VHH binders against q89az9. Designs and how they scored, part 6

Target 1, 320 residues: q89az9
Amino acid sequence: MNLNGEQKSAVLLALVGIDKAIEILKELSIQEIENIAKCMSYMDVISSITADLVLSEFCNEVRINKDQNISFINNNFIISLLKKVLGEHHAVLLLDKFKNQKNISDNIKKLNLINPEKIVSLIKGEHPQIIATILIYLNRNHAANILSYFEDNLSLDIIRRIANFSSLKKLGQEEFVKIIDNLINKYQNSMLNQQGIVTAVELLKLIKRDQETKILTKMFSSDKVLAKRIKTKMLEFSDIINLDDVYIRRLIKVFPLYELSEIMKVEKEEFKKKFYKNMSLENTNLIKNYCSKKIFISNDLIQKKRNNLLNSVKKILYNS
Key: E = the ipSAE of ESMFold2; O = the ipSAE of OpenDDE; V2 = 0.75 times the mean of E and O plus 0.25 times the DockQ between their complexes.

## First folded at step 1 (VHH)

Design c06 (framework vhh_8h5u_2)
Fold by ESMFold2-Fast, scan of step 1:
Structure c06 (fold): chain B 320 residues (1-320), chain A 122 residues (1-122)
Amino acid sequence: as target 1 above (320 residues)
Amino acid sequence: EVQVVESGGGLVQPGGSLRLSCAASGFTFSTYDYAMGWYRQAPGNQHERVAIITSGGSTNYPDSVKGRFTISRDNAKNTGYLQMNSLKSEDTAVYYCATEFGDLLDYMSDYWGQGTQVTVSS
């Protein structure tokens, strides 16, 4: 509900009508007109409460037409107003700039909510100048986390570009908006695909085994990629004990012995025997020695280690 | 994909001439008064702007190259050029093409190419 001076001015100009607004704007500097027009472009609707607050603040100094209803700000009003004050060419350029600024601001807010690792995967193919520009607009902590994922040579190039901005010309907003929109769309499509897979897996887990088998068999015939993705997501920790010994031996070769020792400390004897059967006597004794120590491991840490093991199994079974 | 690619560099003797070209893709030079510039970097030195041309054809040069270098653009071919005459040993550098856009958020940035080497032998 608190409005700055530019937002209050935008509301007031909308309420006095276009002819009176033009007279007021002609008395302002180009920079002041630009600031007010930018606020108008960012405002979707003027609430009656907001309009009343602005009117109450200025009632003694500004004469408002009593016959005028509360008006919503729209593109036609803004375009007509700016064309009459600044001329056709300048009005079009200014409106396009405000559209681009608003789009950048909105998309930057979205990028600040995306995990740094995911942003890196989306932008690593972009020109270093584009990466530098994105990092400048992001929250400093978020930008620093993203930067930490890049190699030293690329990080140096990016920081150098950021540092040298005072000597460079400005970036065109139109092309930058297109790049950011594409990145947001790629992220949203990725998220929708993940949600769909999760839902499919949950439904398949709830149906009878025979029906699940029939569905997956037909899916392997029509869409092998989708079938593999669903099977990978369906694999649970309890399934590990049922793997052929060949896969257990492959798993032991790639999974860290210390992490396996931590898992073995809390697992059932049947699970332990499955692994010990497929390990060297030396490694079996190392794990048993660790399990004999009175070391407390939290349930959260154990679940994280169990998930690490399950992920290693998924890589062995389904990664090519 | 926004990209600029420089070409035309090489080895010349002092007093010689070279013409550099800058091919742009993924954007156009004429959109919203996009400016196009040439920059250079000699070993151990910072980047230096040597020429700029606006969409309207206005040009600007530092005193070190004024009268010797001429920037031009062909918007139909989306290509920029730098004509370098009366070359000196001090002109030895990697030359970069950049497209400069107006940024309402007041941050300065450009699309830069990989550069083309110019060596003036003496």
Scores: ipSAE 0.000, ipTM 0.102, lowest interface PAE 22.0, mean pLDDT 71

Design c07 (framework vhh_h_nbbcii10_fgla)
Fold by ESMFold2-Fast, scan of step 1:
Structure c07 (fold): chain B 320 residues (1-320), chain A 127 residues (1-127)
Amino acid sequence: as target 1 above (320 residues)
Amino acid sequence: QVQLVESGGGLVQPGGSLRLSCAASGFTFSSSYDYALGWFRQAPGQGLEAVAAISGSGGSTYYADSVKGRFTISRDNSKNTLYLQMNSLRAEDTAVYYCAAESDFLSWLDESAYDYWGQGTLVTVSS
C-alpha cells in the first residue's frame, strides 16, 4: 500500500508517542499540523506491515530505535495532542472544522453514487441556494447530469449562485451538514420501503395463484393503498395480452398512436391482434402501414416505449 | 412597499400553545424562488435570537435547539402568510417575536442577512 507524506507522518507520530510528537509538531506550521491532524482523524488502526514500511523508510533517512511500538490512533489521542500543541481554543476550532468537513465528504461520496434522477426528486423542492451548494461539492459530471433535469429558469438561478459562491461560513457549514444528512436519510428510508414491496411481490409470485388472489382480495378490503402498490409492482409487459378488451380500449384512447405503432413493429402477431380487435379500422390501417415500412428502431428506444405503455396500463388498472 | 405584519401574540400560561402569523404585503410567496422566511425573538434585556426558518419552497425547516420539538414553522404561499406554531411554552419563551424575509437562507441565524422585518408581536408566558 502506497502512503503519501501526510499519511506516513501520521503513522510515524503515532508510533513515537504523544510527548515526542508534541516536540516535532511545534516545529511545523499551523497549516502542516492541520493537514497531518486531518489525516490522523480518518485513521483508526495501523497494521504492523504498514508501520514497518513507514519505519523502514524513516530509518533510511534517520536512525530509529528498534523499540518503537504501534499506537492506535483514535479521537482521544488526536484531541489530547492538538490541545497540547495548539492550546484548547485553537484545538477546538480545528476539530470542529474537521468534523464538518468529514461529514460533508462522507455524504458527498454517497450522493455521487445515487442516480441523478433520484437526487432530483429529493432536492427539487429545496431553495436554489441549497441546490447550488450541493452541486458545487458533487463531481462535475454528476452535477451536470442533475442540473439537466431542472427547467431553464431554475438552472439559470442555480448557475448564478454557483458563479457567485465564495465559501460557507461556520454556521452555513453546520446547516449544510444537517441538510445533506436529512437528504441521505430520506433516500435510505425510501430504499427500505421499496425493498419491502419488492420482497412481498417476489413471495406472492412464488405461491399458488389461488392463494395469491385471496391475499390480494383481502388486502384491497383492509389496505387499498398497499394493495395498489403491490399490484402495480407485479404487472409485467407480458400480462398486457391477457387484459380484458375493455382495458385495451381505454388504453388505446390515452396512449399515443405513433408510440403504439413503434411497439407493434417488433411485437408478436397475437399481441397485434389483441389491439387491432379493439381499435378502429382507420387506426389499424395506420399502424399496419407503419409496420410495413423498413424503419430501424433501436432496442433501447423500443424498451423505453414498452415501459411507457406498461405505465399507462398500470394507471388504468390500479388508479380507478 | 414591502411590509410584514405579525399577529397572534398575547399572554399564555406555561405548557400552553399559541400560533403566530405573519402576513406579507407588497410581494408574494408564490414560487420556490421567493424569499426564505424566518422568526426571531428578543427577550427583555437580551439580543435578537434566531428561532426558526423555512426555505422559499417550504421543503427545508430549521430550528434553534431551545425550541426544537416544540415549535413548528410553516408557510402558505396562496395566503401570503408565514406561521409559527408554539407548543409546550415556557417562561423562557417570553419575548417580542419578529418575522423576517431573507434571500440567502443558509444565513438564517444571521439577522443582517434579512431584507425585510415586521414590527414584532409580544408573547408573554406566565401564570
Scores: ipSAE 0.000, ipTM 0.175, lowest interface PAE 18.5, mean pLDDT 74

Design c08 (framework vhh_7pa5_2; at its last look DockQ between E and O 0.14; V2 from the best seeds 0.00; counts 0 for: pae E 22.8 > 2, grease 25.4 > 24.2, placed apart)
Fold by ESMFold2-Fast, scan of step 1:
Structure c08 (fold): chain B 320 residues (1-320), chain A 125 residues (1-125)
Amino acid sequence: as target 1 above (320 residues)
Amino acid sequence: QVQLVESGGGMVQPGGSLRLSCAASGFTFSSYEMSWVRRAPGKGPEWVSTISSSGSTISYADSVKGRFTISRDNAKNTLYLQMNSLKPEDTALYYCAREGLTDWMEYLEGPFDYWGQGTQVTVSS
C-alpha cells in the first residue's frame, strides 16, 4: 500500500472535492497538472487506510473513516476537473493521450507474462522496426530472451533500430496500440484453439469407445491434421508398445537413459522387449544391470517418470 | 517525383519460381533501405524482406526464409525478389517500398514513406 508523491497528491485532491481541487491545480504548472492527472488515470481503488496515511503525512491531524475507499474507475471527476482547469479542447487531447499510454502499458504487462518462445511465433512475421519497438517496451530480460530466438542478421537489424529509436509521436502511438492489440488477440485465439483441442479430447474420453473410434476414423478422412492433433493428445502410456520402431528409436535418442531405466524396473517384459529391440547392446545391458538392483521407487515417482516418457512420445509424434 | 515500379508478377503452379523487379527513380536509391511487402485479398500488409542501403544487412519473414532472396543493384537503381518453391499461400499483391527518413512510427503508413503500384503473384494449380 505504498504510494509515491504523485499518487499521494492525486489521493489528496480527490479527498478535498472538485471545487477545492480546481483551486489547488490553478496554482500548479501545466506539467505538474499533467503528471497528477496521468497518475489519477492509472489509479484504481484506494483503501481508507492508505488515504488516512496520505492525509496524516499532509496535515498531521486529519483522518478518514476506516471503511471508506476512493475509486477512479469510470469516474467523471478527472474529466470534469481537467475540462474546468485546462478547457474542453486541451482536456480532450490530454485524456486521449493518457488512454493510449494506458492501453500500451496494460498490453505490455500482458506480453511480459507470455513466454518468449510464444511471443517469437507471434511477431516473427512483423517488420524489424515493429519488433524493435515491441522489445523497447518489454522488460529488458524478457526482451533479451526473445531476441535470442532470432537469426544473427535479423538480431543485428533489430539492435540497430533500437539504438536509433527516439520516441513515439501521437500517430505512432495510435498505430502501436493497434499492433499490440492484434498481437494480444492472436495470442488469445491461439490459447482458445489449444483449449478447444483439450475439451474435444476430454469429451471423446467420456463417450463409448466404439463411438470414439467412429468419430476419429471419420475425422481422419475429412481433416487429417486435426485428427492427428487429437489422437496425439489422447495417447496413453499403454499405446507406446504399439508405436512403429522408428519412433521408439527417436525416443531412445532424446529420453534420458537413467530415467528410462527407472520406468523399465516396473514394466512388463513385452514393453521392455520392444525397447531393447531398438537400442544398442551397451544401453540394453546398462538398463538390465539397473533393473537387477533392489531399489524401491515410490508409485508417485514412477507415475511422474511414465508421464515424462509419454510427453516425449507426444512431442516426437507431433513433430513427425 | 519518387517512383517505384514493380514487374515480374504472374500466375505460376505450386513449386514454381518468379523473379520480381522494382525500378526506382526520383531519389538517391543507394541511400535508402528497401523492402518487399505483400497484401493478400482481405488481409492487411505483411512484411516479406528488407535490405540495407549497401546490401550488407538482409532480413526475411519466417514464412519465406530459405525460399526467397532479396537483392539490389545500386548502379541500376533496381530492387529484386527471387521467389522459389512458391506455395498457394504466397498469392498476393507484392509491393516495393522505401523505408522512411526517420523513425517509422512517425508515418501514417508504417515504416515506409513511398510504395509502388504492386505486382500480382498468383500461385494455383
Scores: ipSAE 0.000, ipTM 0.383, lowest interface PAE 13.7, mean pLDDT 75
Fold by OpenDDE, look of step 2:
Structure c08 (fold): chain B 320 residues (1-320), chain A 125 residues (1-125)
Amino acid sequence: as target 1 above (320 residues)
Amino acid sequence: QVQLVESGGGMVQPGGSLRLSCAASGFTFSSYEMSWVRRAPGKGPEWVSTISSSGSTISYADSVKGRFTISRDNAKNTLYLQMNSLKPEDTALYYCAREGLTDWMEYLEGPFDYWGQGTQVTVSS
């Protein structure tokens, strides 16, 4: 069974009905009531299997039709129950809290799936306290990646705020919900605008190379911006070695040497040569020395670094 | 069902060592950051250490840095905490926690969505 005690309790309370549920809740502490109510508020549909499992555990207390999904946990039920147990005012406050928490949770889940660079673009204009709050809710690795894109002073401020963070109070929670909703909406809108380009790229990758080149060349003459966007999107990490040296030189100027060293450690000799010929002897030696070290780097981390390099290249190309 | 089961706690003298284990089940262990949190009597929960899904990133509270070591074995779905140079102030119930937001828990105490039942560590002369 995949439900915890509070969740099971929520299910049972819903199954026994509001009158009996009230009697049960009267025997519980306020905190317990709150916890169970929260669980109830987050439960939309309970499968017959889940219900059966709960009932099997509490078989002496509740009877249900095992062949149907249970949709008895709805907002009206929860509201009525809480109002009767906690009073009108407290019930409303609690429900609002639950709603906000759920909203935050759902949006944070979405944010955890969004590329760190994209997240930065979305939140860079926000107050450091907001950024800090967001990062607190995100997965640690994800938050750390995002933090790495900020300048040192801002990063320091954000970390300080995180360190001093106590809790998101109700009023703060409401505001925070609005902020993250806005961020998600902004992201979604941006994705919609790029959906056509993504589709175009997918199609172009499936056609013959000669035809692709012809199409893009012609497009470049008529709509340079669109052509650049598509070409940039089409660029893969493996294509970096085929770029003109002028772009490699530009890349080396803006991309951190230590991160490049990490990438070089796992890349083929051809890739290394492409970069070495375009950088100083001093930096080349630094990288070579690093590569000689017995350091293990995870594949995941390397992929992230590769992506960073690719993104830097894309930016350079797009602005050219 | 997500389950976290801590073990390895006990009573030890100051300066002693313990190794805690957390057996995880009911989820893809290797996909989640894992943490140790402790709660001393009369105090709120205190974050102790976090380890990334791959184990490549590790962080410690200042109070335990240099003394405790977090590790994980993804093949065994197990989280570890090696505690050395234990102090009386380390006395607490130690929890294994999965990092993540959940619809079922409040954020007020940290970014953890699942906790074990805890294992008691007592440091006393």
Scores: ipSAE 0.000, ipTM 0.205, lowest interface PAE 15.1, mean pLDDT 80
Fold by ESMFold2, look of step 2:
Structure c08 (fold): chain B 320 residues (1-320), chain A 125 residues (1-125)
Amino acid sequence: as target 1 above (320 residues)
Amino acid sequence: QVQLVESGGGMVQPGGSLRLSCAASGFTFSSYEMSWVRRAPGKGPEWVSTISSSGSTISYADSVKGRFTISRDNAKNTLYLQMNSLKPEDTALYYCAREGLTDWMEYLEGPFDYWGQGTQVTVSS
C-alpha cells in the first residue's frame, strides 16, 4: 500500500469508532491531530480492501483480532471528533480551514477531467489573477495545455502571477471556492445545453425539409444565437465546400497543414479547389506534392482526420 | 518545466550513511510539501518521509524513524535526506516527489504530481 503513517492512522481511527478515536487523539499533540484531521477531511469512502490492508498491518503489530468494516468518513464524523478533542472553538477554526481546502481539491479534480479547450471557454473572461490561481491548482500538464490557448501577452501576465503566488488566505479561500463552484455550474449548464442541442438537431433532421427551413428561419429572427448553434451542429463534412471563403482562410490558419494534406489526398477536386484558392502558392505546392506521392493512409485514420477538420470548422463558426 | 533531480546515491556497507539531495527547478519550491519515496526491487513504491513547505512539520515512515532525517533549503531549492544506520532492506531507488492537490487517499496513485528519475541506494554486505 501507498499510504503514509498519518494516512494509515486516519483510516484506523475511522474504523475503531468515535469513542476509541477520542481516547487515541487525546494522547497526541495539536500538530499531530491537525495532520490526521487533514488526512481524514480528504477521505470520502474507505474501501473494504483499504480497510483490510490497514487493519491487517495493525493486527500484525499488536496481535489482535481483525475487524472487517467499511466506513464512510464525512463532515459529521470529523466535526464530532474534533469538537470532543479540541473544544468547539479550535475545532471550528480547523474544520473551516480544511472544508475550504477539500472543496477546492474536489472541484479541481473535476476541472482536471474537463478538456483544455472547454476550460478555456469557461475562464477566458476572468481576471488574470483568477486564471493564474486556477492554473496553479490544476495538474501541471493540464494547466500547460490550457495556457497554450491564450495569446502571448495574457500568457506572460498569467505566468508572472503564478511565479509570485504564495498561498490563499482564509478570505481568499472562501472567494476562490465560490469562483470554482461557479465554473463547475457553468460547465454543467454547458453540458446540458449541448445535449439539448443534439436532441433538437436530431428532431430537425427527421422532419420535412420545408418545415425545417421554416423553423430555422423563424428561430433566426427570434434567437440568432440559438439558431446559429443548431445550424453549426447540423453541419456535415460535405457542407464545407459551401462555406464562405473567409471561414476557409481562418480554418487554414489554425488547422495543421500536414493533416490537411492527408485529407486532400483522398478528396474530390471540387474540395481541393475550394481550399487552393484560399491558400498561398507555397502551401498549395506542398499539398500538391504530398498528393502526388504514392502513400497509403488507412480509412480509419482518414475518417478521424476528416472529423477533426469538421470539428475545427464548427469551432470557427460557433465562436466567430 | 518542473524538474526534480536526485543525487547522492551509491553503494554502502550495512551501518553506513548516505546523504541524498534533490535539486528542484521550474516551480516555486518554497510553496510545496516535498517527500521521499523509495522502490525496492520487485516491490511497489513505499513512502519514506514528508516535509512541509516551511519545514516546520516533518513525518517519517516507521521503518526509518530515528535513522533518516529529511530537511530542505528553500534558498537553494534543495531537498535533502540524511540516511544513517543503513540496512540491507533500505536498498531501493529513491525518488524526490512533489505533493500535489490530487486526492491524498487514492490507493493506487498517491498524492504526488511530479517525480524525479531517482537515485539508487544499495546496502550490501
Scores: ipSAE 0.000, ipTM 0.081, lowest interface PAE 22.8, mean pLDDT 74
ESMFold2 (binder alone), look of step 2: mean pLDDT 80; pTM 0.798

Design c09 (framework vhh_surovatamig_d1)
Fold by ESMFold2-Fast, scan of step 1:
Structure c09 (fold): chain B 320 residues (1-320), chain A 124 residues (1-124)
Amino acid sequence: as target 1 above (320 residues)
Amino acid sequence: EVQLVESGGGLVQPGGSLRLSCAASGFTFSSYWMSWVRQAPGKGLEWVATIKEDGSEKDYVDSVKGRFTISRDNAKKSLYLQMNSLRAEDTAVYYCAKDMYEALSDFMGSTDYRGQGTLVTVSS
C-alpha cells in the first residue's frame, strides 16, 4: 500500500489534531487547506503501519532540529517536513504558494509604511489592474489616500476593477509577487541613491570652496547627470539671497506673483530688497499692497510656498 | 457598440510564425490598454499579453516571453500579436480583449469586450 502526498499530509494532520493543523496551515491558501481536508474525509481509517511511517518521517525531522537546539518548530522546518511527507511535486507546489503568500504579506506591510505620494510615483506607469490589486491588499485608509492622487478617469477605472475583483489565481499571484518585489527594489534603490547624494553634498559643503569648485567642474565634464543632481541638492532656501541678480530676474518671470507675495509676507527685509530691486515698480507695489493686508497664512502653507520657490530656482540653475 | 474583430489565424507547423490582427471600433481605442488572451480546446481562458494605451509598457505570460511581441497602431485602431517559434501548446482560439489582465485576476470571466476570436492551430 502506497500513499500519495495529499494522503500522507492528511494522515499527519489527523495525528496532530485539527486545531494544531489549522495553526500550521495558516500561511496556506483556503483552497489548499480544503484539498487536504477533502483527502482526510476520504481516509478516515489509516493502518498502524502507514501511521508509523508518517510519524517516523516527522520524528526524524524533529530529532535533527533538536540536535541544533531548536525548541520551537518554525515555518522553514514545517515546509521541509511537507516536502518529505507530500513528495517532491506536491511539496514544490505548496512551497511556491506559501512563499508567494509570505512575500506578498511582507511587502504589503512595507508598502503601508511608504508615503502615499511616493507610492503613486512608483506605480503611476502600471496597468490599472495592477494598481487596483495593490490597493486591495493595502490598508483601506492608505489605499484611499493613494487613490486620491489619480485623475478622475483613472480612479473610476481602478474602482471598477476593485469592485469586480474576486480572487488572485496562482499564476496571477506569482506575477503579483514579482511586481511588488520590483516596486520595493525601486523604492530601496531610490533611498540608497538619495543617501549617497546627501552624503556627497554634506562632504562638499565641508571642504574648501576652491576644492569644491574643482570637483564639481570636473564632475560636470565627466558626468553631467550626477553633477546636476548634486548641485540641485546643494541649494538651500538661504542661498537664494546670494544668487546673482540675473537669476533673480529669471525667477521672477516664471514664478507666480501671488505665491511670491505670500512668501514676502513672512521674510526678512533683506530678502525682500533682493527681489524688489529686480522687479518692476508695479509688481513691487502689488506685493507691498498684499503684505499690508491682514491675511493670515498657515506655517504649513508658507513652507509649501518656500519649497515651490526653491524648486523654481533649482530648475533655472540646474535643469535644462 | 464595442466591436473587436480578430484575424490572421491559421494552420502552421511547429517553429513557424503567424501575425494576428485586431480591428477595434465603437470606442476610443487610443485611451485603453489592450490584451491578447487565448483558449485552448477544452481548457480555460489564458492571458497572453498586454500593452499600454501609448505602447510604452508591455507584459507577457512567461511561456511566450521572447517568442511573442504585442504592438498597436492607434491611428489605424489596430492591435497586433507577432507569434514566433510556435509550439503545439500555442494551439488555441486567440481573442483581442479591451482593458483586461487575466493573469492577475479572474475578472476576464465577466468581460463583455472580448472579440469573436481567431483560431491558431500548430501541427505538422
Scores: ipSAE 0.000, ipTM 0.398, lowest interface PAE 11.7, mean pLDDT 74

Design c10 (framework vhh_7zox_3)
Fold by ESMFold2-Fast, scan of step 1:
Structure c10 (fold): chain B 320 residues (1-320), chain A 124 residues (1-124)
Amino acid sequence: as target 1 above (320 residues)
Amino acid sequence: DVQLVESGGGLVQPGGSLRLSCVASGFTFSSYAMGWVRQAPGKGLEWVSDISSGGSTGYADSVKGRFAISRDNAKNTLYLQMNRLKPEDTAVYYCARSPDFYDLLAEVLGTDYAGQGTQVTVSS
């Protein structure tokens, strides 16, 4: 763990104990105290090695017989320290500010892990100012990817708002925390719904085929929406070869010939024959000519093309 | 030390009326556009209405014909008359000032001088 000056100061103050820390902090400006307190609020655990390094750098000016490998910095310590240095009222205001900033930071870390396409679906209905504020706090690459999904007029409005943004003030921080929490909860609820469908699909694949068929047939009569969602999720690339020829012909009409050629280069002969019998001789010859060329296609690109084909099949079968 | 203090919120039945007030201090009230922004439970901030320093008014489509914004420059006070209230109007209402190139939502999010808001609950 590499510590900056404020973090080293925070460790040192924790090691000297609260009474001595207060004495030292009284000699600092309010801004310096805020910076140190903020560092303390974000630090989790101090190892004996980290403590020894900080003590060594302090050049023997402080003598400490402290415990090793314990958490020195926690909310109770920070609260007590700030109350004694700044007074009860000012300390409460600062702690609330730090809590809101930490909540924003934690939630932004979660948003940075979510696929840009999913974030777009969550925020596209939000006011441009809310979108702009979210993008300001996200990693630049992540924000740029999200911005690329918006139309030119909205992107212009968002960039103008970002350019004119100065800082998120107290009222803005409180409301922004609520907005981000709601977005994350909406995402988690969506994921829980998908996990339920995934579990149902896995169970249906493990039971006997006749029982699976009876369950799905009954479900289509009682809950068509749920039945379609489950059936769509159950469809795999290997199922394409078993589709009726009318669906293969419809698929060929809407799917790009070049992408199909790339897929055909690595597929089994049975798969290729299924498609060839349902397409023109001209298109069959174009695909065969492409397959005869010594062109390398990466496994990643092939998987992407296979997923594109499967998605086209799902649209044809289930209107999804 | 810009301050905006909202009041006049409360519980009202659908079809009822409320009048919100916002008392401003710490700046030349008459020189600024002023307005109302609201936040319903679990939703983002929504612009409701504004009034320019010259008296020109704007309204969100959801409140047109039902709400009326006005100002009293002598009292440094902004008002929102809310008529024919609906359950969908349930929100915390915030008073804000706006510079010419920003809308009220940008100003509310970017400032610490916006008020604490006043709760309006419309329930039957």
Scores: ipSAE 0.000, ipTM 0.275, lowest interface PAE 12.3, mean pLDDT 75

Design c11 (framework vhh_7pa5_2)
Fold by ESMFold2-Fast, scan of step 1:
Structure c11 (fold): chain B 320 residues (1-320), chain A 127 residues (1-127)
Amino acid sequence: as target 1 above (320 residues)
Amino acid sequence: QVQLVESGGGMVQPGGSLRLSCAASGFTFDDYGMSWVRRAPGKGPEWVSTISGSGGSTSYADSVKGRFTISRDNAKNTLYLQMNSLKPEDTALYYCATSGSEYAEFLDSIFSGGDYWGQGTQVTVSS
């Protein structure tokens, strides 16, 4: 079993029923009751096997056969139990505290899964104290990556605030919950907007090319931002060879020569000629020398390098 | 360290009056504008009023204009809020703060441990 003592106590109390649980809890300190209640509020479902193991460990008696799973989340049992033991006022305060702590924890877990660049776009307009507080609650590596996107003066301000941070008071905790909820909602809305763009791109790729061109041209005249987003999303590696020489020359200036040489090793002659036409003889000879060597490059690595090149192209076209 | 101590709250009937006070210490009081901010149950902080360091200019939220009066006594390092014609909607914890950006200074205060804000004073307007 992977449950700690407080979690095992919570399972046991749920299994013995409200009347017996009240008798047990009345013998505990308020702090002990709060710790057990907190565990109950975070536990969702307990399997019958886990429940039986808990009973066996604590009672050392004849095993009880139970075929039901028990849920602690949104359960009237927890509310009724706390009200009867602690009184209605204290029970409400305790449950609200646990709900806020759980909401912060759950949302922080979600933020830890979001790309650092995306989090920066969501929080860069927030007060430095809010940014500092978010970074305190995130995984250290994730927070460090996010911090690296800010300019030196803001980073200094944030670090000073982190160094001076002690804890959130009740009002600060309540406001922090609202701020984090709003950030998650903004992220989800952004994801929904991106799904729409993906669907539009897929549909445009399936219609006739002349109709696609007419739609995009009209869209560019009425909504340049949307047209740019769609065009950027539609660009594929096979389109690179059709770019004007001016963009190829710009790409060569910013893209690492070694990565380009790795791509050139597996590309068709037409692709190579397009790039060689737009680079110095010295660089062309360096790439040709690399391509003549029998060096193994995995398909996964080649695809990663191709994606890097395509992303560089998108940056050049998007900013033009 | 900056300390702000609010007082003067209590329970009143609709249409009643209360006068809130904020005793300031730890900084040069007359160099800073001061604000009153309130938080109603289940709602975020709401700016109520601001007064300049000299007392020469004041501003009010639309919800309190004509009913509330902000003032200060720089000799006593004290900020005041005279509240008249109180409504149930005025029920909230009231805080005083140094004014720079209203909400931003309020957040900075609570997140930094409250050095710029007091514990607040509770105003309850009910029948």
Scores: ipSAE 0.005, ipTM 0.234, lowest interface PAE 11.5, mean pLDDT 74

